# VHH binders against WD repeat-containing protein 86 (WDR86): the designs that were tried, part 16

Target 1, 376 residues: WD repeat-containing protein 86 (WDR86), of Homo sapiens (Human) (q86ti4)
Amino acid sequence: MGGGGSALRVCADHRGGINWLSLSPDGQRLLTGSEDGTARLWSTADGQCCALLQGHESYVTFCQLEDEAAFTCSADCTIRRWDVLTGQCLQVYRGHTSIVNRILVANNQLFSSSYDRTARVWSVDKGQMSREFRGHRNCVLTLAYSAPWDLPSTPCAEEAAAGGLLVTGSTDGTAKVWQVASGCCHQTLRGHTGAVLCLVLDTPGHTAFTGSTDATIRAWDILSGEQLRVFREHRGSVICLELVNRLVYSGSADRTVKCWLADTGECVRTFTAHRRNVSALKYHAGTLFTGSGDACARAFDAQSGELRRVFRGHTFIINCIQVHGQVLYTASHDGALRLWDVRGLRGAPRPPPPMRSLSRLFSNKVGCAAAPLQPA
Below, E stands for the ipSAE of ESMFold2; O stands for the ipSAE of OpenDDE; V2 stands for 0.75 times the mean of E and O plus 0.25 times the DockQ between their complexes.

## First folded at step 5 (VHH; framework vhh_surovatamig_d1)

Design t1 (from p18 with S108A Y111I; at its last look DockQ between E and O 0.69; V2 from the best seeds 0.00; counts 0 for: grease 24.5 > 24.2)
Fold by OpenDDE, look of step 5:
Structure t1 (fold): chain B 376 residues (1-376), chain A 122 residues (1-122)
Amino acid sequence: as target 1 above (376 residues)
Amino acid sequence: EVQLVESGGGLVQPGGSLRLSCAASGFTFSDYDMSWVRQAPGKGLEWVATISQDGSETDYVDSVKGRFTISRDNAKKSLYLQMNSLRAEDTAVYYCARDSEYYMGWDAFDIRGQGTLVTVSS
């Protein structure tokens, strides 16, 4: 009877569901975005709310916390930058004409995706839109960015290299690869028969993994646009993806998480225990954490697939999870941020596989007895 | 315009029954899973029940199992929640919600009605 560990802390200051949570790079702060139109900064040390970020005119859809600034996007079609110390709004990025779904900050650039069928890149400091990526036929849901230095020095990459590549996923069933510097569509990744809901990049491998409502994951070469692999074992929408150590983890509406070999597409493990869709997943130190529509988080041994713990307490879907140190953070549409102690979930370090003593391979020098040269 | 309109809320005594209705318009009702959610005074949203597109599958929060029944009429574009053996803790605004196909955090429920108040009081 795995003792459903009580939450260390319940932060219920939001007046609406929490849609996303972001952990600061140093792990000292958390940012939550909510249906109540606000974001909140929290200290991870004590779980106290440090600042209320108020200014959006509609619900916050996504957020990202950086060292010096917080970023939020909203159904009010805007993105906001906030001072992390004072909670003041520093900048409003205006230009989208529909819900902003996702944002990403990288290299002093702010990327955004929207229901207006565009992605955009903004100067963080100037607040001006530098490029609009237009070409999707429907809502842009997800985005990922590959920095220039992660791209091979190929002539085609050189032009792409100045600003990197933006990959977007859309409800039109395609992913697109954009040159950030030019704003041009480099590749259209065609193959999904449903909306692209999630994507992750293997930057060293120049590979994108997309998850879709067609219940498939697809691997793509982002430079050539070639479809490399199709992962077909899910029976529902692929909602979330994570790439860890050449393993792809996928959460699905079929209530399972699957682990795949990135290189072969082989499903090596299926995690079962969820009563509803898997909405979030996070790998940390040999443990796979999941959030679900059943309002529970779970910890699995990533290697064995064994369920280690169920975290009960939320009353609605867990939309996002983060892990730092020995604490699991869960954000739910019930309006609560919960902190959980995850100490003791570390699988015993498997003893290093016994060093197969390489000694035995050398022995069988079968002495080829040189047949004596018969004297002529 | 896509719209969900709840009805059937009211004051009821403990142990009583209510039937909530939700009228859907502006979309193909049969193409979506549908849910009921509720918000008690001073509390966050709570999931109550979900029904599949064809009505073949249903799921409930544990606290209402055996007492509540979710159902749908696709021809009438209507969702229902039969609530029996009502308790004080069931007091809440009840919302009809459309389950999103995109399952993206805030988009788990892409449409929600204005809600109907259920008060269970002696």
Scores: ipSAE 0.338, ipTM 0.729, lowest interface PAE 1.8, mean pLDDT 89
Fold by ESMFold2, look of step 5:
Structure t1 (fold): chain B 376 residues (1-376), chain A 122 residues (1-122)
Amino acid sequence: as target 1 above (376 residues)
Amino acid sequence: EVQLVESGGGLVQPGGSLRLSCAASGFTFSDYDMSWVRQAPGKGLEWVATISQDGSETDYVDSVKGRFTISRDNAKKSLYLQMNSLRAEDTAVYYCARDSEYYMGWDAFDIRGQGTLVTVSS
């Protein structure tokens, strides 16, 4: 019953590798950002390119798609907002002095992280920087945001309620928790002995999970700064994380994905099949999808761990994946976006996910390199 | 400054052999897995082969398996690709690539030189 699928469509319009893929909240559009310095909008209905977003002066590192606006960041040190319908650039956000690595749009705020050792928050509509988050001793790689209404102590937690909290991860081996309203560093999360590569927040709750080049995942209380748990079974860098209900999934340079109980740190399953790093993860409707440096995507039964399908066709690393409806989308450094039919497994129907699990999937934030962040 | 300089390409008949070299500088070569990546005329990038930092593990795309051998010399900071039984479809510019440092997507490979052209033609 296992095997590979053939792509429904191969979209090769980009003239360079695709660095990131973002799905709109309404599921109607996809955004790709590329080494060719452009971004492109695509229809999920037919896979057609709807717009070419030109303006960046260097490669596009990351992107996030909203229903009416697209956001891109670049090695040209800028962030751009684009009108989804016209493709026109509506705003350029200037101020960073090095590569802008990640962005997040949430609560009508634009957050950014950069190799200039800072994170920043910007007014989406006015284009003005509201705060600079300075204190990391090296590049800021990843970020996540906890809105005031997602925090457990609101309104009692003044630091948490005053515009929410930004959590950043850095090559300096720390994560930091910032009060967005004041710009002040509330906590420094110390314990990793290597770069913090990925970060997810447990919402509801106030726990952050960080993955690192030191091969560990760590759980932290973002209000107190306390290290709660260390997850130690990976034998290589933890590249990506996804939080699903009370489970953490992690993809690693050790070529495995692991599933962990979030509350205890117990590793309950290891998924093997990959020939290189696991660069992307997405849980959808009981299926765990992966993207790998071996140029293959894979689908596993999340409950049993059984490999159900291998998606062959890309010629280079898959940087990002997304799932919507019955379609898997894969974006690769080979310059192609591929669409794959995932209408279930031949011969064995699977149970539908619990209603609570669906609500959690759509309401949770995910700060992992393999997953787009949820809109505010 | 990080540099990767490819050499050893050229024109060769089908069935022939070539040996590609990559000279690395500006970083600790022995700390990184290294890869060869190629681009055929008008096509996208294709991964060819990877070798681990200590040379103990290698992997190849199926189309070259058994014909190409990747190797490294950490003392000379050099990466090599021995290409045997060359075919017309191996015609491409070949690039030396350092594997990702932080896995941020856009850094999936680091610093590519000018490449070296291999043309397989009778």
Scores: ipSAE 0.560, ipTM 0.829, lowest interface PAE 1.9, mean pLDDT 86
ESMFold2 (binder alone), look of step 5: mean pLDDT 85; pTM 0.854

Design t2 (from p18 with D99E S100P; at its last look DockQ between E and O 0.70; V2 from the best seeds 0.00; counts 0 for: pae E 2.5 > 2)
Fold by ESMFold2, look of step 5:
Structure t2 (fold): chain B 376 residues (1-376), chain A 122 residues (1-122)
Amino acid sequence: as target 1 above (376 residues)
Amino acid sequence: EVQLVESGGGLVQPGGSLRLSCAASGFTFSDYDMSWVRQAPGKGLEWVATISQDGSETDYVDSVKGRFTISRDNAKKSLYLQMNSLRAEDTAVYYCAREPEYYMGWDSFDYRGQGTLVTVSS
């Protein structure tokens, strides 16, 4: 097996589970958010904690690291912006009345989702809420944003193109599409019979894929609201999704990962090595990395489905993974951040499969001609 | 309000046995997978064992396989951990926990009791 040569580093300073990790765009820093009520900044070069971000009064539920600023949200109903160099809290975003579950920072806009049944957008620099997105009947668990320049300039996207679209997923079993400029709900995506847990957008953001506790994935046109496809082979909650080229990867409570053709809904591969739920996914350079409730991360050859390596050391569920360069980062509810050397994990390319149906042939060609091998 | 109350901990000698119990209330117990999780002094949380909602599937961390048995009684809303052949490294506070509803990271262990202390020492 060609994947045996990794280096292991353990960063165990947190006094509670790590709920999320975020890598800086330049790959030099990591941000972790923890149930101990703090966030921490780490150097990727030596694994040392560079700053302790203290101020939240409850769990840090999610975080996002930018080059000059760190952002955290919390069960204390606030979002905070921090100076990366000094660790000083620069701003507190107040207004949510319950747990802030997710945030997304882009283009001087801060989007947030909350158990108060709302999503919000805030001006990063001014600290003021500019829009409230109200209409969900229960907690807003996840969100994604499609910027105006990612949407086609077609006639059907006129006002949406001005400020972009926010897509939210909720425990009420719906996703909603919001016009950011107006605050109005553009579409309600109905069909799931359970909570919407995860959501990814197709670039340029025309299609949303949603995963649910009802064990299905659904594809939607976010402009028209039309349900395009239902993916039904999982036997448990769909916890995480990754869209790569024209392939959808899904991790589930049924202990499998599945790969699907995005355009047809055909399941083309099932990965069966996990002993518990699959809680995290990341595709990188031909390798599919997973995190699981069995406390192991794994690397699979994405083309063949072959398990290449198991990363053992964590003692509880892996909540989040990231890959940058030759390093896998894993964050766990055991309170540890672990760094793993993943050099040499690529397997040899397999020969192309024999020709099959027109749908499969088309999907193979789309996948082979697809976009860059490494995400930002 | 979800409540989980652990009991049955105590001081035992290496090689000894204990049976932990967890009384559940405030939710439909039979709708959830249940787990035992432990925390040794100065260390992070460690998953120990999980049992499916109907009891048909169990799984254990490798270090306790063959020594620990998880079970449940849905009529009594109770979860159990039979711990045999105890070792010093099993010393920890043991918590029972309900499986997360939404798998959002921070709620992976949100529903747990105060724990019961197991100390394995001669």
Scores: ipSAE 0.500, ipTM 0.799, lowest interface PAE 2.5, mean pLDDT 85
Fold by OpenDDE, look of step 5:
Structure t2 (fold): chain B 376 residues (1-376), chain A 122 residues (1-122)
Amino acid sequence: as target 1 above (376 residues)
Amino acid sequence: EVQLVESGGGLVQPGGSLRLSCAASGFTFSDYDMSWVRQAPGKGLEWVATISQDGSETDYVDSVKGRFTISRDNAKKSLYLQMNSLRAEDTAVYYCAREPEYYMGWDSFDYRGQGTLVTVSS
């Protein structure tokens, strides 16, 4: 009966549900976005709120914390950049005409997806929209970006070389690959029969993995647009994906997490214990952490699939989880950020399998007994 | 426009019963799972119960299991919560909520009503 350890800290300063949690690159700060229309910056050292980010006119849908700035997007159709020290709004990015669903900051560019059926890229510093990506027939949900230097030196890469590739997922059942520099749709990834809810890139492999309401994960070559693999074992919507060490982890509405070999599409493990949908997952140091609609987080041994711990305390869906060091952070629609000690969950490093002594291969000296040439 | 309007809240003594209703409009009611959530004074939102599109499946938070029953009438576009054996801890604003057609990663419910207050007090 694994002692459901109490949270180290409960941060309940938000007046609405928390929709997203972002960890700073250095792991020293957290950013939460909430239904109350605010975002909050937190210190990971003591769990104190460092700043209240006020300005959005509707709920914050997503957020991203960088070293020098915080970014939030909202149902008010705007994106905001904030000073991480003062909490002041530095920039408002206006142009979307519906809910901004997700944002991504990369290479001094801000990418956004919206229910207005567009994705956009903005200059972070100037606040101006650089490109609009039009072509989806319905809401754009998810984003992923591949930087130019991660792309092969192919003719397509040369064209993309200046800006990289943006991959979008939509409720229209497609993912699209966009050339950021030109704004042109490079590829339309067709195959899903439901909305594309989540997306991760294997940048070195030029592969996109998409999860969908059709209960499938699909792997795509982002350059050719070719569907490489279909992962067909889930029985519900694939809600979240994570790529770690050539393994794809998927959380689903079927209340399971599955681990797949990225290269073959083979399901190597299924994690069961959730009472509702799996809404979030994070791999960290051999442990798989999950958040669920059942208001619980869980820690699994990623190799064995064994449930190690259940984190109880939230009263509503855990929308996002982060892990840094020995602390698990969970953000819930109950309005609370919770910190959990995850010390001791590290499975003892299994001793490296004994190096099979290569010595035994050499012994089969098949003595070719040279038959004595009988003298004629 | 999607609308959810809760009713049936009120003051009740411990051990009493209430039936909450939610009238839905502006969408195809039968195409969505529906939920009840509640917010106690000074606390965050708590999930209470969910019912599938056709009403064949239901789920409850542990604290209300055996006491509360979620039901729906798709013809009337109505969601119900029968609450029996009410306790002081059940005091909250109760909200009717529509489960999203697809999980967006940030939104648990795409629409929620204004709520109805349930007060359980001696």
Scores: ipSAE 0.421, ipTM 0.771, lowest interface PAE 1.5, mean pLDDT 89
ESMFold2 (binder alone), look of step 5: mean pLDDT 83; pTM 0.833

## First folded at step 6 (VHH; framework vhh_surovatamig_d1)

Design u1 (from p18 with D33W; at its last look DockQ between E and O 0.58; V2 from the best seeds 0.00; counts 0 for: grease 25.4 > 24.2)
Fold by OpenDDE, look of step 6:
Structure u1 (fold): chain B 376 residues (1-376), chain A 122 residues (1-122)
Amino acid sequence: as target 1 above (376 residues)
Amino acid sequence: EVQLVESGGGLVQPGGSLRLSCAASGFTFSDYWMSWVRQAPGKGLEWVATISQDGSETDYVDSVKGRFTISRDNAKKSLYLQMNSLRAEDTAVYYCARDSEYYMGWDSFDYRGQGTLVTVSS
C-alpha cells in the first residue's frame, strides 16, 4: 500500500512551468528557472522564496546555483549572473544567437550550449567570452566539463588539457570533445544515429556516457575518441543519465530506468513503475529517485529495484529533481516546486546475507591414501 | 507544417458529456504518442490523458479516471477525448498535444493546438 506521501510544502509562486531546479552546494538554497521568464531562489529550511530574479526576456531554460552566485540561461539568447542575497543581476553574457540550452560553472568559468550550434566559455567575473566552440552541425544540447587535473598527465594531454576538456552533445548525432584552452575540437564522437540528449563524464576513467534518441547509451574514451561500449536495451530515447559508483542509471522515453555496469555495459536492473517517460534521475543513499512525465516522482531501492514510494501531487511533467538530506525536491512544468519527506525509505538493512559458514568447505579431507611403495 | 486543430468544446452542465476531437496534419500521426492537456483559468497546464501510437496503451490523470476516455483513429489522423460526468473543475481550455520524440526538459510536447474551451456550469 504505497502511501502517496503528501508534500511537505508546495511552492507555486511561478507563473509558468519550471524547467530546471538547482540545489546550492551547501543544500541551503534552491534555484528554479521558469517559463515565465524568471528564476526564484528558495530557502530549503522553510520553502520560502528568498528572491525573484527578473530580467530575462524569454523563458529560462536552465539554471545553476553556486555559493555566491546564481546563473540562468534563456531563450532570449543570454546568460545572467545574479547575486544570491539581493537578487540583482550582476552580469549579462551576450553572444549566443539562439536559445541557450544549458550552462555549467566550473573553475571560475561559465560554459554554455546553444541552439546556435555553438558552445561557449565565458569568464565569470569579466563577463567576456573567452572561447567559442564551433563545429556542430546542429543544436548543442548538453555539455560536461573535465578539469585539467582530472586528466592523465600525458605530455600530449598536458598541452591539450591546460584548460580542461569540454564535451558537448548535439542534435547532429555527435558528441565533441573540445580543448578549452585552444578552442579546438579534439575529438568527434560518432556513432549515435539520433540526437545526443544527455551526457555524463567519468572523469577518473576519461569516459563519457552519452544518451540519445536512438535509444542507446554509448561510452567513449574522451581522449582517443574511441567508442568503448554501446548499451542497447532501451526502446525509447535516453533522456537522462546519472553515474554513481561505476553504475550508469538511465531514464528513457520507454518509461523505464535501467542500471548498467559502466565497465561492462551489462544491464543489471530495470525499474518499470513509470507510466510515461522518465525525465529526471537522482541517486541518493541507496535510493533512486525518478521524475516522470506522468507527473509523479518515485523512490526505488537502488539495489533491489523495488518501488518504495510514489510522490503524487504535481499535475504535469516533473522536469527536475534534487535530493538533500531527507528531502526530495521536485520541479514541474505545472509551475510548482514540491518538497517531500523521504525519511523511512531506507529499507531495513537487509540482514547481511547469512555468512555462508565457510566451515563446510574444509571438511573434505580427501585422505590421500599413500599407496604403499611396493618393494623392488 | 504540423498542425493540430481541436474541436468539440462548449458549455455543458455538471454531469454532462462532451467529446473533443483533434485533427492532425503535417506529420505521420501513427508514429507519435498523443496527449490531451488542459489549462484551467488562472492555473498552470495539467496533463489529462495520453495514448500510445497504436492506441494499446492509455493513461489518465487521477481526477479524470473512469470519466474520460482517450482514443485515436490513425487512419483519420484524429485524436479524441470522451468526457463523461463532467464537473465544474473540468472547466478549462483543452489542447491536443504531440508527445515529443525529441525530449527536452522544457519541451514535453513539441506541438500543441490552439485549444478548445470546455465550460462546465450549472
Scores: ipSAE 0.312, ipTM 0.736, lowest interface PAE 2.0, mean pLDDT 89
Fold by ESMFold2, look of step 6:
Structure u1 (fold): chain B 376 residues (1-376), chain A 122 residues (1-122)
Amino acid sequence: as target 1 above (376 residues)
Amino acid sequence: EVQLVESGGGLVQPGGSLRLSCAASGFTFSDYWMSWVRQAPGKGLEWVATISQDGSETDYVDSVKGRFTISRDNAKKSLYLQMNSLRAEDTAVYYCARDSEYYMGWDSFDYRGQGTLVTVSS
């Protein structure tokens, strides 16, 4: 298989597993959220811990780093905003009654999903819930947001799509599309026979791809609610997805990553080196990076499928990876953040799939000119 | 409520043996892969061994292959680790873990028990 080696740096200050890793948009800082109930900010230049973010009363389940603020959510049912420079907690967002599983900061809005069966949007600066998205019959695991400017600008959709659309995935086997401005459920995306674990939106953000414990990926028009395609070849839960142009990459409990043509559903490559579930993936500059339950990260040439390097050193599952510039970042339940040099590891860029093939995925849409956006 | 209760740890001489047990409740035990993980003093969690739902597949970290045996009894909802030829490097708190249900990161393995301490010293 591919090469090995030790990490450039090992950052081991956490006293519990690292559940998530977020890189700032400018690439200068990293945020880790941990089972030890803290989050930490790190400098990418020297790997030093810059701040300890202390205040959560249980696991930090997920985090997102912006240039000026850090956001964390927790099993303590709260979300917190932190000043990146001082490490001070600026705001606590209260209201969820169970584990807050995921957050997303976009368009000056804070979205959250929870095991309390709701998603919520919050005013970032006021700390108050703006809307509650209620209707799922079980835990809300994942979410994605489509901004108003990424949606059709037809007269019938413009007012209803003000504030954008939130898409949520749930253990109830559905995804739901919500009008952020009104709080109303626009569509319920039915078809999965298991929990919806992961979700990505295309640009301009009206096609959703969902991955499920039923071993399928499904593509949906979020405006009409129509199922466009089913991707069936995985033999286990689809844990993670990444959309790169017209290609979908999926990581699975079946120990593989698959690459699919989004337009046709054809599986064009399977990446097979993993000994356990594929818990994370990232495409970067022709290289596919993966993180696995076997405690190894890997780099593959995305076009050929050739394994180019194995990153050994972690002792437990890799929960999250990021790639920026010439560095791979891995975060593990062993409590370590590791930084790896990937300078000599560039594959050829993959050609985009034919545009005409993708257009057939949208043939079943119900146009907004026929009806306004309505709760499903 | 999911519960995992580890037992069977203790003080043992190098070369000795111990059998760890884990009693599971609050979920359908036979539906899940199960693992043992350990944490040595001052170190992070280390995966030790994994077993499939029906026991047909097992895997071990290299340092324990040939010395440790993972097993399960689905009727008793119990997971076991037979540890032979123990070495000082095996000193750790051992946790029973259920494989992740939803793969959310923080739920990578469910190890809600407090673990059982194994100390290998002369």
Scores: ipSAE 0.594, ipTM 0.840, lowest interface PAE 1.6, mean pLDDT 86
ESMFold2 (binder alone), look of step 6: mean pLDDT 83; pTM 0.850

